# VHH binders against q86uu1r1256to1370, part 13

Target 1, 115 residues: q86uu1r1256to1370
Amino acid sequence: SKVCRGYLVKMGGKIKSWKKRWFVFDRLKRTLSYYVDKHETKLKGVIYFQAIEEVYYDHLRSAAKKRFFRFTMVTESPNPALTFCVKTHDRLYYMVAPSAEAMRIWMDVIVTGAE
Short names: E, the ipSAE of ESMFold2; O, the ipSAE of OpenDDE; V2, 0.75 times the mean of E and O plus 0.25 times the DockQ between their complexes.

## First folded at step 6 (VHH; framework vhh_7mjh_2)

Design k3 (at its last look DockQ between E and O 0.02; V2 from the best seeds 0.00; counts 0 for: pae E 19.2 > 2, unsure alone 64.4 < 65, placed apart)
Fold by OpenDDE, look of step 6:
Structure k3 (fold): chain B 115 residues (1-115), chain A 124 residues (1-124)
Amino acid sequence: as target 1 above (115 residues)
Amino acid sequence: EVQLVESGGGLVQPGGSLRLSCAASGFTFSTYWMSWVRQAPGKGLEWIGRIYSSGTTSYNPSLKSLVTISRDNSKNTLYLQMNSLRAEDTATYYCAKDSYPETYYSYTGEFDYWGQGTTVTVSS
């Protein structure tokens, strides 16, 4: 299909927290957008396909970043086995899929879209 | 109603080991991140570590004690295994439920529910 939708958990840019966002892959628009929820009313970000350099599995657990905030700490991916990366010119995105199958699908569509 | 009940605390000698348990109810335990925190007498709250819904763990790098957090979703129970305990590990230990299953929110309290705590005293 020309559009793929679903939830992914991504690491924040400024604040390295993990948040579930609603992702929309649009092959025609050549964009990967993410919203607060599935209603797609509040856009939180857009990744243009031409900006994507690499898509790969985070097999090195590079997302295991440690950061203290208040009296707690944000560290590892909630599911390293389901974590993949989307590297753009400006930013490295860490994303967690809900399943292995979902991860494969998302990685595939993003890679093919970026080609 | 969400309930968290810690147990397993007590008196232990330096170098000893102790396993704490936290019985959870009133929510879908398996879908939430869970944390252990402690408060020593006269000191502030200290985050010990977290276990994600996936079962992976993260620990406070400043923690000198050897700790392992685990969970049994079939029993709705969170565990804290502590080894090589020292006097400075004396504290009340709390299990805490993260506010959201798979999210961390900044500038707000990360935990929305706490147990009453179980006291651990390390003394010779």
Scores: ipSAE 0.005, ipTM 0.241, lowest interface PAE 11.9, mean pLDDT 84
Fold by ESMFold2, look of step 6:
Structure k3 (fold): chain B 115 residues (1-115), chain A 124 residues (1-124)
Amino acid sequence: as target 1 above (115 residues)
Amino acid sequence: EVQLVESGGGLVQPGGSLRLSCAASGFTFSTYWMSWVRQAPGKGLEWIGRIYSSGTTSYNPSLKSLVTISRDNSKNTLYLQMNSLRAEDTATYYCAKDSYPETYYSYTGEFDYWGQGTTVTVSS
């Protein structure tokens, strides 16, 4: 498939909370974009394939940490087993898939597209 | 509530020019970076460029010669000047409240809010 679309939950950039976004992977445009919802009318961000350095399962990197500190709060993933990461030059994205099957599909699509 | 309202779209002939406006409210406009993006029907979004709070700009290299972004902080308004328009520039154009990313890379940003868009059609 040249295009993959679906909802993923991701950690926000400025406000650190988990947000549902509609993701669009486009192999021809070489972008992974995300929108507020499936109508694709309000863009929230774009990840260009050339910026992607690594894609990996969050649960396999058990040392990666989001912890509550006494005077700060850092929200953990709502479902660590379904969380995967897309590391770019500028930022690490945390994404939660709706199922293990969806997670495998998204990771495979993104990994092959980043090549 | 953050509101962004694009205007100035319409039907133009090839080779023509347009200036789009974006009226901003509900946040301190002068302190935020702003971006323009566009979306052709049935396609994904294309980032056009960003203007920093200082007025400095950064553009998508493919569109650099076509566009000029400016802002008027006294009117809370963002502008996109487009020249030498072509049929492929037909799209819905959106302004976006851009974040202060941890880096200045133009193509990796988190958009908090963006508007409903204004449609530009380039056709004879």
Scores: ipSAE 0.000, ipTM 0.093, lowest interface PAE 19.2, mean pLDDT 76
ESMFold2 (binder alone), look of step 6: mean pLDDT 78; pTM 0.784

Design k4 (at its last look DockQ between E and O 0.05; V2 from the best seeds 0.00; counts 0 for: pae E 15.0 > 2, grease 25.1 > 24.2, placed apart)
Fold by OpenDDE, look of step 6:
Structure k4 (fold): chain B 115 residues (1-115), chain A 123 residues (1-123)
Amino acid sequence: as target 1 above (115 residues)
Amino acid sequence: EVQLVESGGGLVQPGGSLRLSCAASGFTFSTYWMSWVRQAPGKGLEWIGRIYSSGTTSYNPSLKSLVTISRDNSKNTLYLQMNSLRAEDTATYYCAKDSYPGYYSYEGEFDYWGQGTTVTVSS
């Protein structure tokens, strides 16, 4: 697939809140971009494929974090089971997919694109 | 229609304990973050804590009360256990449905509120 589009819930970088963003995977541009909404008028960020180092499930690691941050203002994933990570050399992105199927699709295209 | 109904409030002596309940309906309870907030007489809204859909909790770091938030998804019920209550814990307590996704602004991150249950801590 040349382009994959859809909503993912992404954890903020500076403010550790979870925001629903419209993601666009573009194989030709070799970018994973995310926008405020599906109209793609307000770009919020771009992940270049060459910057992606690793893509992996986070549900197990999220469970471990639960133990250490119970009484803090840390915002944990709304759905650990559907949480995956995209690691770049600059930043670790936490993503929550709307379904298990969606998660598999997104992880697959991102990994494939990053190859 | 989304409904949140708090219960369990009342008069309690200092040092006492109280468990509040919030019965939720009209939405898929288990998939949403839920928060407790309170408002003391003459004061603003204070966020108490949140329980995520995963069951993990987060609490207001400035909260002096010993509180534990829990949920029973099978009963669509949110709980707030309060121990060692003090006079300053006197307030109306609300359960609130967190907006999805979550935010850090206390007053703007909830889309539904209960009517509240009043807790009075007094000798």
Scores: ipSAE 0.005, ipTM 0.246, lowest interface PAE 11.7, mean pLDDT 85
Fold by ESMFold2, look of step 6:
Structure k4 (fold): chain B 115 residues (1-115), chain A 123 residues (1-123)
Amino acid sequence: as target 1 above (115 residues)
Amino acid sequence: EVQLVESGGGLVQPGGSLRLSCAASGFTFSTYWMSWVRQAPGKGLEWIGRIYSSGTTSYNPSLKSLVTISRDNSKNTLYLQMNSLRAEDTATYYCAKDSYPGYYSYEGEFDYWGQGTTVTVSS
């Protein structure tokens, strides 16, 4: 589709905690953007299609790095089985989908955009 | 329910080409990611590549120049085109339905595999 919208849970960039974000995939703008909520009033980040190198499911390597001494429990994925990764040139994004079907749809949508 | 049937294997001379097919049934083929994997005699599994619902592909870098994966969602069929075949490409080739989208390793991260089709590259 041209646009896909929905909530995903994402590991934060500077503060490593899991945050619910409203994602907007837009083929025309060639961006994957995310906002605080569905009202799309506060943009939190943009992933440009050209920056995306790979989209993958990594149940063998936890989506969040386990930090043994600090923030370990906060950084573990709330649902490892539904966690997928978007690898860009500068950052690895960890995202948790609400279901296995949603995970496959989002991964397919994002991979198509990276094409 | 799920059935995957590979075909098109056989004896091929070095430098030759071969096209493998995988007929899929028992699931909504168009919504699943599909992979090709191979196993040389006495060796571990080697991931060849993946094709997404959209038709986008990702390949094992070591094999990228030798293979092309395609799909025809209207026929529920997955294809593997192989060119410039070498003796080391002798293997059983499997198609796999992916229930865990992501990159694939030796560990067999697929829930369903075909029985395979054998490709022998020999003079």
Scores: ipSAE 0.000, ipTM 0.156, lowest interface PAE 15.0, mean pLDDT 77
ESMFold2 (binder alone), look of step 6: mean pLDDT 80; pTM 0.797

Design k5 (at its last look DockQ between E and O 0.03; V2 from the best seeds 0.00; counts 0 for: pae E 16.1 > 2, placed apart)
Fold by OpenDDE, look of step 6:
Formats: C-alpha cells, sequence, structure tokens
Structure k5 (fold): chain B 115 residues (1-115), chain A 124 residues (1-124)
C-alpha cells in the first residue's frame, strides 16, 4: 500500500493545546488519519483529501498575518519553524513536524494526495 | 525494470560548476521522490539532497549552498547543479529512487534503486 506514517504534534480544534498524534497518510483511501499512538487503536480524526484546500508553512504566513493583525488567537507553536498548516473546508489544522525533513515529507505527501 | 543512468561527470577545476543528469525509466518518474548521493574515494555514502514529487527540495545542510536539485518530469530526468566545486567534492555521484510513494516509514530505508554513478573529479 501507499502509506506514510509518523508522529506529528497537532493543535487541538476546540482546546488549543498541542498534542502528539500518530498520523497515517493513505493514498488509496485518500485520507489523513490520526490516532492516539502508533498502534492505531484509537482513531482521533480523519482528514479527507477532498476536503483539503491548502498546505503551507505556518511560520511564514503567521509572520505575515502578525504584520496585519496585532492579536492572533493561535496558541504559540512548540516549534514555529517546523509548523505547517493543512487548511480544510471546515478547519485549519496546525501541525508540528519532528524535523525539517519530516515536515517536507508530510507536506509533500499531503499536497500530492490532495491534488 | 527500473533504470537510473547518471551522466555529466568529468574533470573540473576548483571553483568550477557542473550539472549532472539522471535519466530514469521503468517507473512513473513523476510520482517518486528522487535523491542524489555521493561517495568519495575511501569514504562512506553521503546524502546530497532530495526533490519531492511536489517539486520542493531538501538538502544536506553541509552542501545546501553548493547544490541545486531539479527535475523535468516530461523528460524523466533528475538534475544536480553543483557550483563552486572543491577538491572535497570529488566523488562518484548517484541518483537514487526514493521509496515514496510506496509505504514509507520515517525510520526505515529511503532508497529503492540506484544508478551506476557518474564520477566527478575536482582538480587543478
Amino acid sequence: as target 1 above (115 residues)
Amino acid sequence: EVQLVESGGGLVQPGGSLRLSCAASGFTFSDYWMSWVRQAPGKGLEWIGRIYSSGTTSYNPELKSLVTISRDNSKNTLYLQMNSLRAEDTATYYCAKDSYPETYYYDEGEFDYWGQGTTVTVSS
């Protein structure tokens, strides 16, 4: 199967805390799912590729937004340089990768999957 | 059968530039990440950089300023542009097919196939 797995730190939707989740990109299923841990026993959410509008670096856009908006309600990322966003129709996901390489990998697979 | 054929190597003077090419066949080139790696005489394999399917790139921090990776999917060709070459850049350069889009685990191997390599010699 064409799958990418790994941990990302994701910001909560309602509760703006950062939680480490196990992500599973599945090209065939056209889903990005995340679980509590790598055992994939407890599904916490699913992002469908068709719902994805945009994937971008948060540190670049957040900086740009701060230029125009004095107050952002976004909780500070544990690592802004490794933070990227997945924008869907219903929600903006903030995710922190464990490394720059990991970030590129995840962004690439998500972007290519959403195309 | 997957084939990767590097070309463009040769003798170059220090400070010179060189562009290597990798002709790919036997797979859907545009779907895969591609990497460049090199091996200097008597040394281990060194990862140079990668180009993703999206066209974005990632580089070895030690080499980032000296190299640019690009791809032409219409030609099934991977490129490595090297500038300001030094004697230390003398090596056999390989293009490698990354494992994506097959099942990818971050902590596992990254490359499925390698070319035969092209040799670059930097010497005055």
Scores: ipSAE 0.024, ipTM 0.365, lowest interface PAE 3.7, mean pLDDT 86
Fold by ESMFold2, look of step 6:
Structure k5 (fold): chain B 115 residues (1-115), chain A 124 residues (1-124)
Amino acid sequence: as target 1 above (115 residues)
Amino acid sequence: EVQLVESGGGLVQPGGSLRLSCAASGFTFSDYWMSWVRQAPGKGLEWIGRIYSSGTTSYNPELKSLVTISRDNSKNTLYLQMNSLRAEDTATYYCAKDSYPETYYYDEGEFDYWGQGTTVTVSS
């Protein structure tokens, strides 16, 4: 498929809290973009396929722990078992899928886009 | 119009206790998650904790032993109980409204509605 759309919950960039975002995977534009909601009127970020280094399961449950790190507040993942990571050259994204099946689908499409 | 008014700050002795209040108006208080945050002089914002519409709480683990958040939905009031205060707890304390009603998830900008703050000074 050329485009994959859906809600995922991600850890924020500047404010480290969990945020629901509408993600759009676009193979033609070679981008993974995310918006405030499904109406796609407020773009919040873009992950270019070329910047993606790794997609992996959060096997250490790193997102499940609350802590301050470098003056950044971190809170527990709302669902640690459904949390996966997208590592880019400059940032680690934590994402929570609505189901195990959705998690596998998103990880598969993102890793395919990175190749 | 959304308004949040913190009160109860002041001068307190080290080891003392203080209860802060946040009076909310202009929205359906019981539908929203609420947070307390603080800012020490010359420092960045520090999240203290959150209380869900259900009354369940989640705390900054570094502050968990010092604070208790509660709410009274019938009075549209959010509370912060602080105990065993030290000089490092000197800060302006703010209550914050989530911008979107979510049970487990919320959007960026959920802290766009803050109160004016109430100042707590812990004397040494």
Scores: ipSAE 0.000, ipTM 0.119, lowest interface PAE 16.1, mean pLDDT 77
ESMFold2 (binder alone), look of step 6: mean pLDDT 78; pTM 0.781

Design k6 (at its last look DockQ between E and O 0.05; V2 from the best seeds 0.00; counts 0 for: pae E 16.5 > 2, grease 25.9 > 24.2, placed apart)
Fold by OpenDDE, look of step 6:
Structure k6 (fold): chain B 115 residues (1-115), chain A 124 residues (1-124)
Amino acid sequence: as target 1 above (115 residues)
Amino acid sequence: EVQLVESGGGLVQPGGSLRLSCAASGFTFSTYWMSWVRQAPGKGLEWIGRIYSSGTTSYNPSLKSLVTISRDNSKNTLYLQMNSLRAEDTATYYCAKDSYPETYYYDLGEFDYWGQGTTVTVSS
């Protein structure tokens, strides 16, 4: 199987809190899914590759900053340096990786999948 | 059958530069992450860096040598450019095929194939 799995901390869509979720990249399904935990029993959301427009590093590299984007307030990231964004047609996802290496891995697979 | 063949090793003086190559075959090279690792005499295996399928790179933060990893997908070749070489860079250098795009867990093992290695000796 062509799958990448691991935890990321993502910012909520409606509630702007940061939650740790188990992410599953599936190249064959062309989906990035996230679950409550690694058992993958409770699906929390699915990002389809075709919906992904951009993947990029978060521009905030310092801690404890809040940003206002249009009508949305973005709460401070737990780790700005390890924060990246996945922009879809209808939503901007903020995600924090557990390490710089993990961040690069996830960004790469997502970008590759979206191509 | 997956084949990885390193080349370019040899004797170099301190401060010198060297470019290693890894010829890959037996798999879709362009879709896989590739890494360089090395093993110095009497020491354990050390990860040098990785190049992702996107072309971005990641390097061992503890690496003192100036290294650049690149790839030419049209040639199925991985490169390791090393500059300002020091005696401690003496090692056998291996190219390694990462597990991606197969099932990958970044908290587990990452490599599934290795070359035979090419030896680099840095000495005055």
Scores: ipSAE 0.017, ipTM 0.319, lowest interface PAE 5.9, mean pLDDT 85
Fold by ESMFold2, look of step 6:
Structure k6 (fold): chain B 115 residues (1-115), chain A 124 residues (1-124)
Amino acid sequence: as target 1 above (115 residues)
Amino acid sequence: EVQLVESGGGLVQPGGSLRLSCAASGFTFSTYWMSWVRQAPGKGLEWIGRIYSSGTTSYNPSLKSLVTISRDNSKNTLYLQMNSLRAEDTATYYCAKDSYPETYYYDLGEFDYWGQGTTVTVSS
């Protein structure tokens, strides 16, 4: 569709913690916006399509590959298997989808919007 | 082709400060995210932080108060400022061209996108 709405969990920009945000993808406005909640009354950020450089799957589950190069951070994704990334000119967004199907849908709509 | 060369390590007293440099070549430095990583003797690798192409930074929360990462895109150089150093900060410090999650990191002897390291020793 022309609009995709739903909750995603994202890593915060200023305060580095995982936050649940209501995302609105709008192909007509050419924006990916996010709000505090589904009422869309408190905008927290806007990602313009032209700023998006890449969308990719964040987590590789092979423990052998990660064993040598590890990050010891409290900020590890709450669900690595469902985490994807949106890279923009200025920021990397880490997002956790509620399901594999939701992750595929969000990644697909964002990629096609950035083209 | 990609080359990363760290420098500025040495001996420093506890409580002291040190600035490390990383000279980059063989890629368009200004468009890539860069990381600092360290390895204490006999320990695994520890991620210190990342700087985006925009200059925005993200740090390992346990090190955030001690370090500042910066870059000079006109000189293709990445910097790590460390303050209030302690004996536990003794390590070899590496700069790395940051990679996407779909890539794998190799054994320490294969630094396709890592430098050779510079050694910092915090001791009286």
Scores: ipSAE 0.000, ipTM 0.128, lowest interface PAE 16.5, mean pLDDT 76
ESMFold2 (binder alone), look of step 6: mean pLDDT 79; pTM 0.788

## First folded at step 7 (VHH)

Design m1 (framework vhh_7mjh_2; at its last look DockQ between E and O 0.19; V2 from the best seeds 0.00; counts 0 for: pae E 11.9 > 2, placed apart)
Fold by ESMFold2, look of step 7:
Structure m1 (fold): chain B 115 residues (1-115), chain A 124 residues (1-124)
Amino acid sequence: as target 1 above (115 residues)
Amino acid sequence: EVQLVESGGGLVQPGGSLRLSCAASGFTFSDYAMSWVRQAPGKGLEWIGYISSSGDTSYNPSLKSLVTISRDNSKNTLYLQMNSLRAEDTATYYCAKDSYPETYYYDEGEFDYWGQGTTVTVSS
């Protein structure tokens, strides 16, 4: 398929909270974009294919861990077993799929977009 | 020189509300995310929440129903609204500056400057 669309839950980059985003994988534009919702009217970010280095399961449950001075901030994944990572040149993205099947599909799709 | 000055603490009844302020100077306030933390007597520091330069917030899940963080970049001021206060909320409350400008991603959070704190006492 040339385009893959769907909701994923994503950890925020600067503020560590889980946000539901509408993702659009577009082979023609060579982008993985995400929007507020399925209407695609409010773009929230773009991941260019050439920036993608790796796609992998969050085996260590690292999405649930953050450290501040003498604290650990815990921002638990809504579903740790369905959490996967997209590593790019400048960021590590944590994403939660709605099912194991959806997880495999999205991981495979994103991997095919990587350089 | 970076300064953070908390104010607005004091005595409040259980179930009451209180708004704390943090006046910031010596840096470009609008470029940085900010946090509130607290320390009860004899306890360690507890993170309350975080606010981005654009106003997006993230809270300690245990405190989320009690607190609202806001900022006014034109006044270089950070706010903490607390509601439904309980005796266990008695603490010194600090504002903290993120070490990095919000133009960078980082693997772990850290604070490079802290205020002197303002004390909140929740007692009948």
Scores: ipSAE 0.000, ipTM 0.152, lowest interface PAE 11.9, mean pLDDT 78
Fold by OpenDDE, look of step 7:
Structure m1 (fold): chain B 115 residues (1-115), chain A 124 residues (1-124)
Amino acid sequence: as target 1 above (115 residues)
Amino acid sequence: EVQLVESGGGLVQPGGSLRLSCAASGFTFSDYAMSWVRQAPGKGLEWIGYISSSGDTSYNPSLKSLVTISRDNSKNTLYLQMNSLRAEDTATYYCAKDSYPETYYYDEGEFDYWGQGTTVTVSS
């Protein structure tokens, strides 16, 4: 399909918090955008397809521990089994899908879009 | 000068509730997202939750059912309501300021200021 929409829980880049965001995959625009909610009125970020290098499962659970400030922050994924990564040129995105099927769909469309 | 002053900590019994406050000054509080973090004895720093300038919240999944973060921009104050406290909630709690004001595209951030912390002890 040309467009795929749905919620994913995304970890912040510097602030290692997990936020539920409404994601919009747009094949024509070649973007993966995320908003505060499904109304798509507040854009929070855009991932351009050309920036995507790799999409993979978070098998190593690398999102669990991150260095922050002078301390080691522990920020466990809400669901490690449903966590996948989108690696771009300048950022590694950690995302949690609501189900295994959803994860499969999102990973598939993102990979396909990035080709 | 930016100042963050936590208060409200103390001794509480298991199952009890506690409300922490963080008084902010030295910056435009309403423009910044704020977070709560904690450090238990002998453990690393743990992120509790986040509240945006507009009031959107996100929580550590292990704590979301026990904590509520709110803010009163008119009072430059951040709050952390904790319910059903357990022994493992014993920690020093800190409020943290995002480095940059929240913008339309704000998604990433870092903390540039922390308070001195307030200690919560959950014990029977």
Scores: ipSAE 0.015, ipTM 0.306, lowest interface PAE 8.0, mean pLDDT 85
ESMFold2 (binder alone), look of step 7: mean pLDDT 79; pTM 0.786

Design m2 (framework vhh_7mjh_2; at its last look DockQ between E and O 0.05; V2 from the best seeds 0.00; counts 0 for: pae E 14.0 > 2, placed apart)
Fold by OpenDDE, look of step 7:
Structure m2 (fold): chain B 115 residues (1-115), chain A 124 residues (1-124)
Amino acid sequence: as target 1 above (115 residues)
Amino acid sequence: EVQLVESGGGLVQPGGSLRLSCAASGFTFSDYAMSWVRQAPGKGLEWIGRIDSSGTTSYNPSLKSLVTISRDNSKNTLYLQMNSLRAEDTATYYCATDSYPETYYYDSGEFDYWGQGTTVTVSS
């Protein structure tokens, strides 16, 4: 399919918290975009395929590490078993899928898109 | 004004049980999904679980303790039943209104309102 849509929980870059975002994989645009919600009215970020270096399961559970930053903390993944990573040139994204099947699908489409 | 007031915290021995309550006011409680979150001393926020407006629950699979979330819309009250409590369950517990009824996993993000919290200490 040319487009894949759905919710993933993403760890924030600046604000180190986990937030649910609506993701849109677009093979034609070669982008993975995420929005506040499924209405896609408020774009929050774009990951370009050419920027993606690696997609992998968070087998080391790196997201489980807790670190305090000023008055906020990076907390563990809400579901480590369903956590995968999208590594780009300048950022490592931690994503939590709603199910194992969803995780498989998202990882697959992102990997194939980045090829 | 929206208000959430947690209660029921206290000192409990390991293996014990505790039931927390969250009294809600200032909004149509029955229309909102509600979550419980906690923060242990020196640690970050941890999402415990959620109950949507229909009564469907979801829980953090990383929780080691048994928890049950329920609600009584006639009383505008949210509950958190905790069993087999451990020392690591020591934390301040908060109830919160969910911004995303479709979300099954939370950390410290999509909540509209929070209570003041109630403290649970698990110690022998």
Scores: ipSAE 0.007, ipTM 0.237, lowest interface PAE 10.2, mean pLDDT 84
Fold by ESMFold2, look of step 7:
Structure m2 (fold): chain B 115 residues (1-115), chain A 124 residues (1-124)
Amino acid sequence: as target 1 above (115 residues)
Amino acid sequence: EVQLVESGGGLVQPGGSLRLSCAASGFTFSDYAMSWVRQAPGKGLEWIGRIDSSGTTSYNPSLKSLVTISRDNSKNTLYLQMNSLRAEDTATYYCATDSYPETYYYDSGEFDYWGQGTTVTVSS
């Protein structure tokens, strides 16, 4: 319960495509970090617990969000039923879990960082 | 209207070279940082590199040895020189306006405009 690890698919920040990342939730460090792969040798980003505002199921809301940026449209989630969001002060992260059980576990775990 | 038009793609043999061009119109090209990105068949987007308005470049470390980015502000044109091409370099190549200068979070930017892409196929 102090550390949760696994692959999630997320929408990229700079390049708007869906990317598989290895996520590490660490209650002691108070971080949700993500890496290129499970070897944890290449850190790609860090979400600090204090930045997390909400965690929610995003089936409908993410599909509408970026249509107004001319010539830019966020690609649809590869699996909308398994997509959830982590809202932070600076960014909204879209994540796709490998299963419904994994999604429940990750959402429950990440919420503890926001509380 | 804002346009970015890539050209110079095509079929090329292994070991060959190509120079891709991106013609920009409808905005002040010299004010924008520009990026090249590519997408191999069945793969996600891969950032190649960036050139800022002053001509300073930065590259994806895994591609640094393969590519050179340049720009000609007098012609509103961005270039990608690729050398020693291999089958692994088969992809659609896009130019894009880069997000405004980084301020705090690298992973939070957005490209404002993209080209339609030009396809490079490396095969004997």
Scores: ipSAE 0.000, ipTM 0.119, lowest interface PAE 14.0, mean pLDDT 77
ESMFold2 (binder alone), look of step 7: mean pLDDT 78; pTM 0.779

